# VH-VL binders against o74758: the designs that were tried, part 1

Scores and structures below are computed, not measured.

Target 1, 213 residues: o74758
Amino acid sequence: MTHNTMLQRFNGLLEPTHLYIVSVVAYSACNRPDKISGIAKEAMEHVGPSIYPKLREALVKSSPLVGFPRTINSLREMTTNIPPPFPDEFARAADADIDTGKRGKIYFEKTYGKVTQRVLRSMQSSSLDLANIALDYAYGKVLSFNEVVSPLETSLMIIAALVPQDVNPQLRGHLKGALNHGATKEQVMSARNIALEISKECGIQFKGDIETL
Positions, changes and structure headers below are counted from each chain's first letter, unless a header gives other numbers; antibody chains aren't numbered by Kabat.
ipSAE, averaged over its two directions, is called F for ESMFold2-Fast, E for ESMFold2 and O for OpenDDE. V2 adds 0.75 times the mean of E and O to 0.25 times the DockQ between the complexes of E and O.
[cut] stands for letters that were removed.

## First folded at step 1 (VH-VL)

Design c10 (framework fv_cosibelimab)
Fold by ESMFold2-Fast, scan of step 1:
Structure c10 (fold): chain C 213 residues (1-213), chain A 120 residues (1-120), chain B 112 residues (1-112)
Amino acid sequence: as target 1 above (213 residues)
Amino acid sequence: EVQLVQSGAEVKKPGSSVKVSCKASGGTFSSYAISWVRQAPGQGLEWMGVIIPYFGEANYAQKFQGRVTITADESTSTAYMELSSLRSEDTAVYYCAREYSGYDYGFDYWGQGTLVTVSS
Amino acid sequence: NFMLTQPHSVSESPGKTVTISCTRSSGSIASNYVQWYQQRPGSAPTTVIYEDNQRPSGVPDRFSGSIDSSSNSASLTISGLKTEDEADYYCQSYDSSNEYVVFGGGTKLTVL
């Protein structure tokens, strides 16, 4: 970490728990795992130990967007340098008797609302397998699981994962989708702006303007 | 500052084809779908089709299937609409229009229009 | 598969309020977003309302959109009418069964 805390740097933009979720995911998406442990330490000092499993889960939930290699490196950095305050357990074991495919479809439909079928057909036109994997795995198994990180927190995490990747079509959909999951316009724009500032710090080059709400 | 600029007016003979261009500037081209909409003199708006450049997906109104082809060149931020087997009733102003996002079905910016006249 | 029906023309005096309806022939009006476009003579259309009731930046708050599921219609309301509001107005929605953009027939607004 540098001389400023994340709370000081982004004062007033998001409440602390949301700020730390956005921050760890944005750095992970920038392939800066070296930043993660300092943020996790600060988060525990300011919010308390209960934030630790939320940060771990936010990184896990980012994996379909950020990719496994960057997510693994970020989790290793966090858990190696900041010992977990609670035993880690397989939280998704709770899904043993849940139809996660159905849950994922409901989550996807809530995210995209009236444009759901168009988004689905666009993915299907490129690859039927990718569309199925996105709905069954990404949305079904990962993103729609709400026991540790809420739908609102998940929406802010998704924004943080997409901004550094310069993927405006997906970012636009998820900026609007966050409102459907209970985020305020101010929370959405704050998550976007925090992730954009972190991206610039990390040297990410953008081809054009970054989507806004 | 977002602007859609279309190619100039065309006069074509029946049976020929026309290709109209729509160059986007001031915004993110691939983030948004581009639709083509025509308007015959004194008539209403008629949707022809759409392309979503990021996904490479094009879709056409049933009336124009087999006659219209919509393409996009992301490197030049330009969308194209080609209409073949022209008839006199294809005389119209042709507009390109940008959707608010690739997932929305509404338009935020329109081109200035291109008059295509089909006459013998 | 469905049609959007608008009145062919409406007229009202300056300063008054006018409402233009857009009725969907089958399926719910609420199942897809409705947009409204203004087209002045010799010009391309411009958006005055998107996603049922949202205004683009630069569109005055005199313009508003609403959905009425009971009549299966959308409405564009223009208050404080000005002469520059005189134009053709088109509603537009989406047919999920065909994946088609559907336009209403258009309404000519005369401000006298």
Scores: ipSAE 0.012, ipTM 0.562, lowest interface PAE 8.3, mean pLDDT 88

Design c12 (framework fv_cosibelimab)
Fold by ESMFold2-Fast, scan of step 1:
Structure c12 (fold): chain C 213 residues (1-213), chain A 119 residues (1-119), chain B 112 residues (1-112)
Amino acid sequence: as target 1 above (213 residues)
Amino acid sequence: EVQLVQSGAEVKKPGSSVKVSCKASGGTFSSYAISWVRQAPGQGLEWMGVIIPIFGTANYAQKFQGRVTITADESTSTAYMELSSLRSEDTAVYYCARGYSRYDAFDIWGQGTLVTVSS
Amino acid sequence: NFMLTQPHSVSESPGKTVTISCTRSSGSIASNYVQWYQQRPGSAPTTVIYEDNQRPSGVPDRFSGSIDSSSNSASLTISGLKTEDEADYYCQSYDSSNEYVVFGGGTKLTVL
């Protein structure tokens, strides 16, 4: 009886660090926290202990998209079953003198490019408070913080978070947005396809075809 | 509701400088793009430059580089456009205009400030 | 660093349809969004079309925008022309390469 590694399963689709980020977030979005610790252990064995804080941060960054309950359960599974190689740090303490709301709006503009105003107005027409929360918290406090996980890695993480949720309008914007943050078309499609395969394993039922570039 | 309120009309001598203000009435503008657009009497709209206050830097039209400076004071929610070495052909109405991004329409315009350059 | 060219003037009778063109001198018109502004005498411009063909709240359905890649131009179309539509109209786009906002020269619409 041989256990397949994530590297063997998705051979050549993404470099190892990106593969592990996509994988933990996709399983978290599928509400399969039980998968997280095994992937984190494999990641540390193959990439080294420095990947641990990146996986933790990727899960934290997924929380506005995946939700706090699933994120808490995934982080708990990771930290209780795999001893942290380094003490945890409040990385966002670096934001003490930063206007994160403005940083979030700039990040949002870079993500959506020329369709930025259309996306913003669509959110505002449904709820001004939700639009403000999205820009100030999701983008400002969480997604635009790049000290631990890069903008490219954040983009791949967002794709992994959205695919299992069957939310094509948002996924469409973030596939293009990943290119705007430096991802290649190949990286974007690989992240999407890895998350789709994980979603199928987890029994996610899709209403129709999943968005592509 | 947000309005852009500009300073009053100015009469300036050739060779002097003018500094026009644009205050976001009822709110902040710091995360928005604030552009300056002028219109000489009977002429079209001419873009001068833009600032996104969070960056503290501005982009200018080539024609005005070296003569125009656009700044912002976030504490007062006010943008400024200073034009130096004034000539008679700088006589125009100067507008500030807000966009969320550089790519989209200007959704809010100031009322305009008439600057007259005469000796 | 491209130019947008509009006709200097256009005139039409009430109730008819008028179209104002905006032609890009280099690069594709579809590469960047085109906006349209209306300016009445003594007033600041107001947006009538944004993002090629979108209409702001409060702008009548009579106003529409379109892109024609074959002529490398954008068009503003006003149907059911009314006397209050008499104004100067400006197209505007963005040059991403040079980070410049570009305005067309403006078109004076006279409703006779």
Scores: ipSAE 0.000, ipTM 0.473, lowest interface PAE 13.7, mean pLDDT 88

Design c14 (framework fv_cosibelimab)
Fold by ESMFold2-Fast, scan of step 1:
Structure c14 (fold): chain C 213 residues (1-213), chain A 118 residues (1-118), chain B 112 residues (1-112)
Amino acid sequence: as target 1 above (213 residues)
Amino acid sequence: EVQLVQSGAEVKKPGSSVKVSCKASGGTFSSYAISWVRQAPGQGLEWMGVIIPIFGTANYAQKFQGRVTITADESTSTAYMELSSLRSEDTAVYYCARTSRYWGFDYWGQGTLVTVSS
Amino acid sequence: NFMLTQPHSVSESPGKTVTISCTRSSGSIASNYVQWYQQRPGSAPTTVIYEDNQRPSGVPDRFSGSIDSSSNSASLTISGLKTEDEADYYCQSYDSSNHEWVFGGGTKLTVL
């Protein structure tokens, strides 16, 4: 018997919850929504139904990186083929009285550490609007929200979203950023390697080798 | 702060082996890959191989496959390159370098001269 | 499986501009990132350009990199030449097929 489950295929690289988060996001980033429901079903069988909202949230959090079209298609495949075990809720209603723009700036600074100003200036020099949208929307509203998936889980998800896109400068920052959010070096490299193997399976072509720690 | 410090010069006989060390400081060892590059007198740079310390895995240039072994010791933050079956044409300065696909080889050791003579 | 070919030497006067080419023998030059290293006599190499056209912190604006797909080459351009720019320059790229780093043969820059 060859490896036919994600758990068998990537045995020991990440604990199961993290493996499934990385896997669904990597396939979504590869535009393979057809893979999502099978992985979600396996995840529920091995971890329990509580993983379903986490996989849904990881896909939602990937949307600023992966894009809305691929995210919508991945969520659609998941929810139509695997009935949700719990009612869907607007989790971000918890943010009603939170300054999410400030939260996003703090999260961005923690992610990039000493290179924060370089990254910010680079974005601002190209577009002030894009820089503000990234900080207010991507980091503020989406990535810094931690009620459903943790900062560590979010960091592993970001790695899975970026690897298939062949964007080494951004991947470089987020490999280091994951350490700043509590991931171990082994967890970071495992997430990167799982996403790379999924990318190769999906036929993604890369300009050069993918960034590493 | 980032620094790679290599072991001192060596003189070896043909057919022997040499082992060169590269000690990393300033957070380079466990976070990055380390490559080995050599340069014969008056010649260009030649890549020999790389180690990824976090995985303990090494990969070698085809030309050196079977003669080169790259290892790492996490406890001392030191990478090693051992070259066996030495020939006169192995006389070169051997460099270690921190390796990243984002910025290539960003920090280099000072070099170790290995002379192979009889 | 590819080679990177550079001119053996270039020379120019202080204050002038010099360009060093790096031509890939097979496959597209744009398929893999190109880096440029500066090596002065008795010293280890240092990076002047990475990812085709990016400068590391501390490298002056006088150094720039470019890719020309029509000639299948990368170029390092140094403007406002200074005597301290006198060095050997190496291009480098990655061979994804063989999983190896490839260096160009090197170019000796003389500033007189």
Scores: ipSAE 0.000, ipTM 0.423, lowest interface PAE 17.0, mean pLDDT 87

Design c3 (framework fv_cosibelimab)
Fold by ESMFold2-Fast, scan of step 1:
Structure c3 (fold): chain C 213 residues (1-213), chain A 118 residues (1-118), chain B 112 residues (1-112)
Amino acid sequence: as target 1 above (213 residues)
Amino acid sequence: EVQLVQSGAEVKKPGSSVKVSCKASGGTFSDYAISWVRQAPGQGLEWMGVIIPIFGTANYAQKFQGRVTITADESTSTAYMELSSLRSEDTAVYYCARDEYGDYFDYWGQGTLVTVSS
Amino acid sequence: NFMLTQPHSVSESPGKTVTISCTRSSGSIDSNYVQWYQQRPGSAPTTVIYEDNQRPSGVPDRFSGSIDSSSNSASLTISGLKTEDEADYYCQSYDSSNYHVVFGGGTKLTVL
């Protein structure tokens, strides 16, 4: 039997908004921008036009993990083939008077909990500049901005971005971190399994077993 | 050998500010967070805040927000804690402590007695 | 709002075993590591246990830490009690929701 929609394919694993967020980010991480517009169209038909800016934001938020080239290609595919239902807005203009570096570090501490200091030390020992860029840019300016996509939705997006990349140490931290941002174990495992199934469809080769809770 | 050495005792009037220093030696200063903890005479330990020198980022206990500033100078391997608008209730021994890995304090400074009196 | 609650004082004879509890008021004790510090009069605290049950170099095997998830508490156990063990003992954990280090109120150990 063939499944025509993402909802039919992944029936009952996540609520529709979360499923579409996870799906577009997983395909983007697999470098399959050609899949994005079909998913965005289905999402708008099922959830309504309000899903569009959330999908765009999820892709933007994935960029520190997925990389700019894949993110640009995925956003281009979506906006070219599925006209935006409303004008795009610079949502992060809201950050003009916000200490985003501090916000990012608070978000990072909430994500890693009891292992926060060990993760910081590990990043620092490898590269001081990369550690700074990760905290100030990835966590500060991008991931901790919650006005369009919630912390829970951001956590599920991060899982979808990491699974196709075969990066178990980082995936482990973010599986547990999603629980700290309000995800249930079921939601976390569903996001992981959806991203794994999409990765297999896209021909991603894994060196071993993918991390689990 | 790792050692944290704090500045000497201070006597301050109410309404003034105090700035206590904590110099680290025997380790890579930027590899560790530095926390500040105070202890009023005969009382328990109270956490004030932490600085992560590599990022220049400080987090403070809500009780001290707006009155405390924690800074670090990597070139001298020195952390500072400045407490403003001093009250007699701020009389305490102030400790710096090094945070290693799992949020534990592996080395402590010797303490700095700050006395706030007229 | 989470607090770490310790008994105010404990007393025991030399050679015996004493256990000091540290109970978390809300959220799971296992959510964050627990550390234990020893403080003698006029001295800075020193770490006797970190990351629930690890001993720093130089701390004798007589000191051990444990977590009991069912009672939502951590415990410091000192066996073969010696007079030099007289001190105040503080447990410490981290409140990730408030980004805040939390200390217990401290326990005065008397060895008589």
Scores: ipSAE 0.000, ipTM 0.449, lowest interface PAE 13.8, mean pLDDT 87

Design c5 (framework fv_cosibelimab; at its last look DockQ between E and O 0.53; V2 from the best seeds 0.00; counts 0 for: pae E 9.6 > 2)
Fold by ESMFold2, look of step 2:
Structure c5 (fold): chain C 213 residues (1-213), chain A 118 residues (1-118), chain B 112 residues (1-112)
Amino acid sequence: as target 1 above (213 residues)
Amino acid sequence: EVQLVQSGAEVKKPGSSVKVSCKASGGTFSSYAISWVRQAPGQGLEWMGVIIPIFGTANYAQKFQGRVTITADESTSTAYMELSSLRSEDTAVYYCATESYDYGMDVWGQGTLVTVSS
Amino acid sequence: NFMLTQPHSVSESPGKTVTISCTRSSGSIASNYVQWYQQRPGSAPTTVIYEDNQRPSGVPDRFSGSIDSSSNSASLTISGLKTEDEADYYCQSYDSSNHEWVFGGGTKLTVL
């Protein structure tokens, strides 16, 4: 076979929806927006058109981790090459009437559990501004919204975003955090290994071993 | 798997300083925080401080504030602990260890004996 | 700011079970994970329990850890004692208010 599907390539490692979320985010983090539309088309064929908003939201959610430039390019690739099956909606419209800062704090605390204050204090010791921006923006506005992509799916997406960046301290926290959000050890390790394989395909050079559970 | 190798034993006079090195190999320095723990002869373990090399910041036990400086050089995968104004009660074996944010120390160096006497 | 108190020594016969306690003086033992380290004479410590009750790879399953919130203590239990278990054992936990790791005073285990 000349062209292998993602489903064939990573057979049985994750259910299809999770596989496609992890895949598009990993390629986006590797600065390969050219891979996104092919994966999205495969996902719609195997899962159905309802996966399209999930892939779009997963890419949006990845923006604090991947960075806006790569996220913009990945979203443009998907939207310009694939006719959207549904009208685009402002998924977070209801957030205007809720305390997203509190939602983000709750999500942060679930991610880190007993070590929440230690992680927060470590980040604060480097920059109070960064710690507050991470809580209010990354966790509050972005990651804790779960109406489209669940907390479990978000945790797998985060792993996919972090592996290509070679940032083991942050990756370690989110490997464990995924368990706290209901992922199994198998799901966590599959997401990590898929992202690692995609990173190697994309030519990412790692300084050392990539963190594991 | 990471391995930590420390510099050799030192004999120091009271009032001087000592700088102990801790070189990581077989893994990546950016994967772990590096803690320093000492043990006086026949005594228990005492935490001194930690550095997280990717952030470049250190945190020190209150007892050692102002006397200890912990640094890291990511390019050589080496952490350093410097203790100044040495006293006889600073005679101890000084260990470096990898630290997890959620479960303490994992991999320990072999220890460096520092003897403070005149 | 808090102390972790361990018995100074414990002893037991080969094949028996020993439990080493670690009592936190203020604040809850459950607020932060407890680790246990084994140290043989002349050697660096090694981890035998982390995250209250988890065992690193290579540590025999006869080592176990537990937390008792009512007595505000952690315990290391070693079953099927062997002569090679003779060592010093330290508990450890994190002090969130001072941002420091705290070790217990240590327990010398003698297997006779």
Scores: ipSAE 0.006, ipTM 0.559, lowest interface PAE 9.6, mean pLDDT 89
Fold by OpenDDE, look of step 2:
Structure c5 (fold): chain C 213 residues (1-213), chain A 118 residues (1-118), chain B 112 residues (1-112)
Amino acid sequence: as target 1 above (213 residues)
Amino acid sequence: EVQLVQSGAEVKKPGSSVKVSCKASGGTFSSYAISWVRQAPGQGLEWMGVIIPIFGTANYAQKFQGRVTITADESTSTAYMELSSLRSEDTAVYYCATESYDYGMDVWGQGTLVTVSS
Amino acid sequence: NFMLTQPHSVSESPGKTVTISCTRSSGSIASNYVQWYQQRPGSAPTTVIYEDNQRPSGVPDRFSGSIDSSSNSASLTISGLKTEDEADYYCQSYDSSNHEWVFGGGTKLTVL
């Protein structure tokens, strides 16, 4: 499916910027970095050059979920094929002066709302260290950073990252989590469905039904 | 849809142990947390503990800490609850249930009556 | 730690509306989701309300849940009462302080 077709199908449900964010992250999660540069170029053409930093940051933010290797390859593909006028910047320079752990906890609590402690307990059940690293690094250093990609966009990105991985237990939480960050049901489902379509395009095999709202 | 089938009724002496099984079918066992809840005759529901089979670790209510052991066998999609040092007060119907993020206790087993009497 | 307190019993005629309360002893009732379970005699409990006010599929819209922060209580309301609604009802919530599920004492609903 072309992005134009996706735009038509999800018109009024998901704005173009979010569609492109979801798309690049979904392809990254499917280990298809070859699709990233073309999508980025199309995005810049359709939305404008200002979308490029968002796409880059969305990929960066996806790294704890998608994994560093796939993320690196996706970013490499994008940066090698995008014109030089879009240089990389260290967007998190100011994080050196704040407690990102605290920021991450706040973001985590907002994401999971009333089930925060239950989710935390579940994570801790696997490993206290893993839970700590997830909160401190994934949520603290990465996901809670909102200067380039908003919490709402981040939620959509997370959905895009999880769907191709066929991880319903995590997807379930983040589908609802997106609502807590202001996404509409239509936006959440659109992100999910786009990621699902991309997954199918990429030949992803699912064990069963993908979680829904 | 996942279904839970528990082992049959037990009659035990005080001081002994009982181990109740809960077999899951029709779903992905590794995706669920399994909670155990008991109900004494004519009394309310009481949560005992929970296990996440894929993690192999269980959490217990403080009341039963040290006396209850919850385990799971992924190969057979079966969870177990063992209660030791049985007392007459432990006479109850014991339920296993899938613990859900949305529903609390989602799917329930049919219950297992454990009678403790001298 | 907190407890959930329910009335021991309630009764009402068919077609009427009944409300069962569930009061949290400490902390805010709104801090954690409240679930409601229906248990008919000789049967395992089934969920009728989750996340304070959501109904699972198959549960009729006669069942509704609400939260009242002023009284620190949750309520299960059953409208258009039917004979089949006669059962024990339990509220439930998660205690974040000790990571335990807490049940109310249960309420016996009798349909007159």
Scores: ipSAE 0.026, ipTM 0.604, lowest interface PAE 4.9, mean pLDDT 91
Fold by ESMFold2-Fast, scan of step 1:
Structure c5 (fold): chain C 213 residues (1-213), chain A 118 residues (1-118), chain B 112 residues (1-112)
Amino acid sequence: as target 1 above (213 residues)
Amino acid sequence: EVQLVQSGAEVKKPGSSVKVSCKASGGTFSSYAISWVRQAPGQGLEWMGVIIPIFGTANYAQKFQGRVTITADESTSTAYMELSSLRSEDTAVYYCATESYDYGMDVWGQGTLVTVSS
Amino acid sequence: NFMLTQPHSVSESPGKTVTISCTRSSGSIASNYVQWYQQRPGSAPTTVIYEDNQRPSGVPDRFSGSIDSSSNSASLTISGLKTEDEADYYCQSYDSSNHEWVFGGGTKLTVL
């Protein structure tokens, strides 16, 4: 049987808000921005207009993982085809007097726990600048900002961003890290499985098995 | 292979503080999260908290919040657990252990008996 | 917050199989990984099972772990029991909401 909505297609795997966050980010990571507006319309019909800024923020938060070009195209499709129900504001203006680098390091440590230093040293051994950019930009300014999208929602978004990219070492860390940010094993596996089905639909070819918990 | 060696047994009076050390060898100290777990005589295991030395951050069990402080000194490869306002109920063997999201506790210290008596 | 409940003691004869349960009081047992530790008298605990069902190097294949969502429990199964298996066994899982490790109350295994 063919299903028309994302809710019907992935029935019972995640609560609607989480499903829509995972779905828009997975399609964005697959470079299918054309899917974004239809999903956002469905989300607003089923959850209400308050989901719109959450979907926009989830796409923004995916940008260090997905890349700016795909993120820009996904946001453009969403905002051009669906009038925003609320004015867009620079939410991160709240960070003006915050040490976001320190916040990012704390968030990184919470994500990786015992393996934090191994992951950090691995990045530093390859490039000190990349390690600094990851902590200051990706974790500091982007991922550790939780006023619009929660740590749990952020974790599910990260999984959705990584699955289509076939990057098992990073995916493994974030599957386990999601548990530390309040996700359950079931939520983590559902996000991973939804993103995998979307990836297959989008023609993504995987070199081997995708990481699991 | 990492090994953890703890300081020796202590006898303390109620209301005092105790500081137990845990020295790591056979690996890079900053590459481990160090948890502290206690066991009262004849009782089960109870988690107290953890430190991640590379970031200097510690998290504590709610029951011990405000009484326990876990610190690390990278220069000596030593983690410390300090418990204040000691009560007779704090009499226990205190263990340090390396921690992993994948494996839980991995390598354990030999334990330190702390006896709280008047 | 949740509790992990284990039987206080179990006993079985050498060569037989024993199963020790670990029941989670609230939330799903499958929400987080379960580990199992063995503690012999006078010794620190050692890991026998991690990530629900994985064995560390050096742990015999007689030790296995499983999750049963219907009873909201994890189980440690030890087959081909040997006298060396006599010990206290503790289950453990992570409380993601409070960022705490939770231990079960422990089970004393007697091999007689």
Scores: ipSAE 0.008, ipTM 0.482, lowest interface PAE 10.7, mean pLDDT 88
ESMFold2 (binder alone), look of step 2: mean pLDDT 92; pTM 0.940

Design c7 (framework fv_cosibelimab)
Fold by ESMFold2-Fast, scan of step 1:
Structure c7 (fold): chain C 213 residues (1-213), chain A 122 residues (1-122), chain B 112 residues (1-112)
Amino acid sequence: as target 1 above (213 residues)
Amino acid sequence: EVQLVQSGAEVKKPGSSVKVSCKASGGTFSSYAISWVRQAPGQGLEWMGVIIPIFGTANYAQKFQGRVTITADESTSTAYMELSSLRSEDTAVYYCARDSGYDEYYYYMDVWGQGTLVTVSS
Amino acid sequence: NFMLTQPHSVSESPGKTVTISCTRSSGSIDSNYVQWYQQRPGSAPTTVIYEDNQRPSGVPDRFSGSIDSSSNSASLTISGLKTEDEADYYCQSYDSSNYHVVFGGGTKLTVL
């Protein structure tokens, strides 16, 4: 590996905050928690300490896609090796009086647009429980919460979480979904390409070509 | 770059069955759904059904339910369409076509087979 | 299922612009993506437009797709008509309520 910083390695592809979000989530999805602390340290040096809670939140938001074990290991590496610049807060306490299930459904519909009912019925035909868990937990409790990272940042994070997993059908939907949440085509392709480069570094073997816009 | 290669023309008697194959080459088979579309002489395109090879699940147009079976063999990257109880009106060119994967269906047929002519005559 | 209605035939002279409509009989045209396929005699269909207005690699800029929600229709527009554009054109969408791919009846384009 010859690159000293993520900024040097991925020159001009994304603005720094987005680059660091994509990078930590992609490595987490690759099960490379050992990479997380170095990236977070670089992020704080270049963006400032306010990036730290955003990186923590991006990893938390990736958990329905990446899985709890990899997310726990990535968060542990980050928080153990880099002292938090300020105390952690239970940000989702703000949801105490919010109908998160409804919020999740609205977020899901915005993400998938025209294909919303096709995606929902496909999941329901396979498992009603999985469809309800996806809407109520993944979208409702986790992905639609926007107090720490924006919907745009969340979309880029989702792309970073999916690319290393070689799941083209889901990646197709979320590349389009990012546009629905305000990402430009350039931002979407940059997030995809950064995650692909990280995946290759981590030894991920792909069955074929990775989906594109 | 994937190509779809179909089996050769068939001539069948009314009441018999036909099984058409569609082999994917040069690409990943499991990542995509395979649709079957037919076209009777001088007529338009008519969708018959789709198979999602990774799950082995198939969905059929209501018109063909009970007569059509779509299967896939992932080991050979080959999809099959079997149509039973053949009638003269089943005379058509049968196409296989690749479309989107299993969760986010685009139903965009980006790669088409060359077609298989099935003639049903007594 | 809903129906997609296309004109049976359209004709225009070389160098001119032609537009082929595809009207959805029930439900919004905006609720599902529309694709357009070109079929020359003796050949399998090929895609000229996907997801309402996207062009596959190799399809000339002369081909464009659009959606008009007010008329509940999709349109394929071909500018700078060439003899090689003479073909049958099919629109296609998806009926999510019935899990059914729907094709339009097809439009024969004659360039004369």
Scores: ipSAE 0.000, ipTM 0.484, lowest interface PAE 12.1, mean pLDDT 88

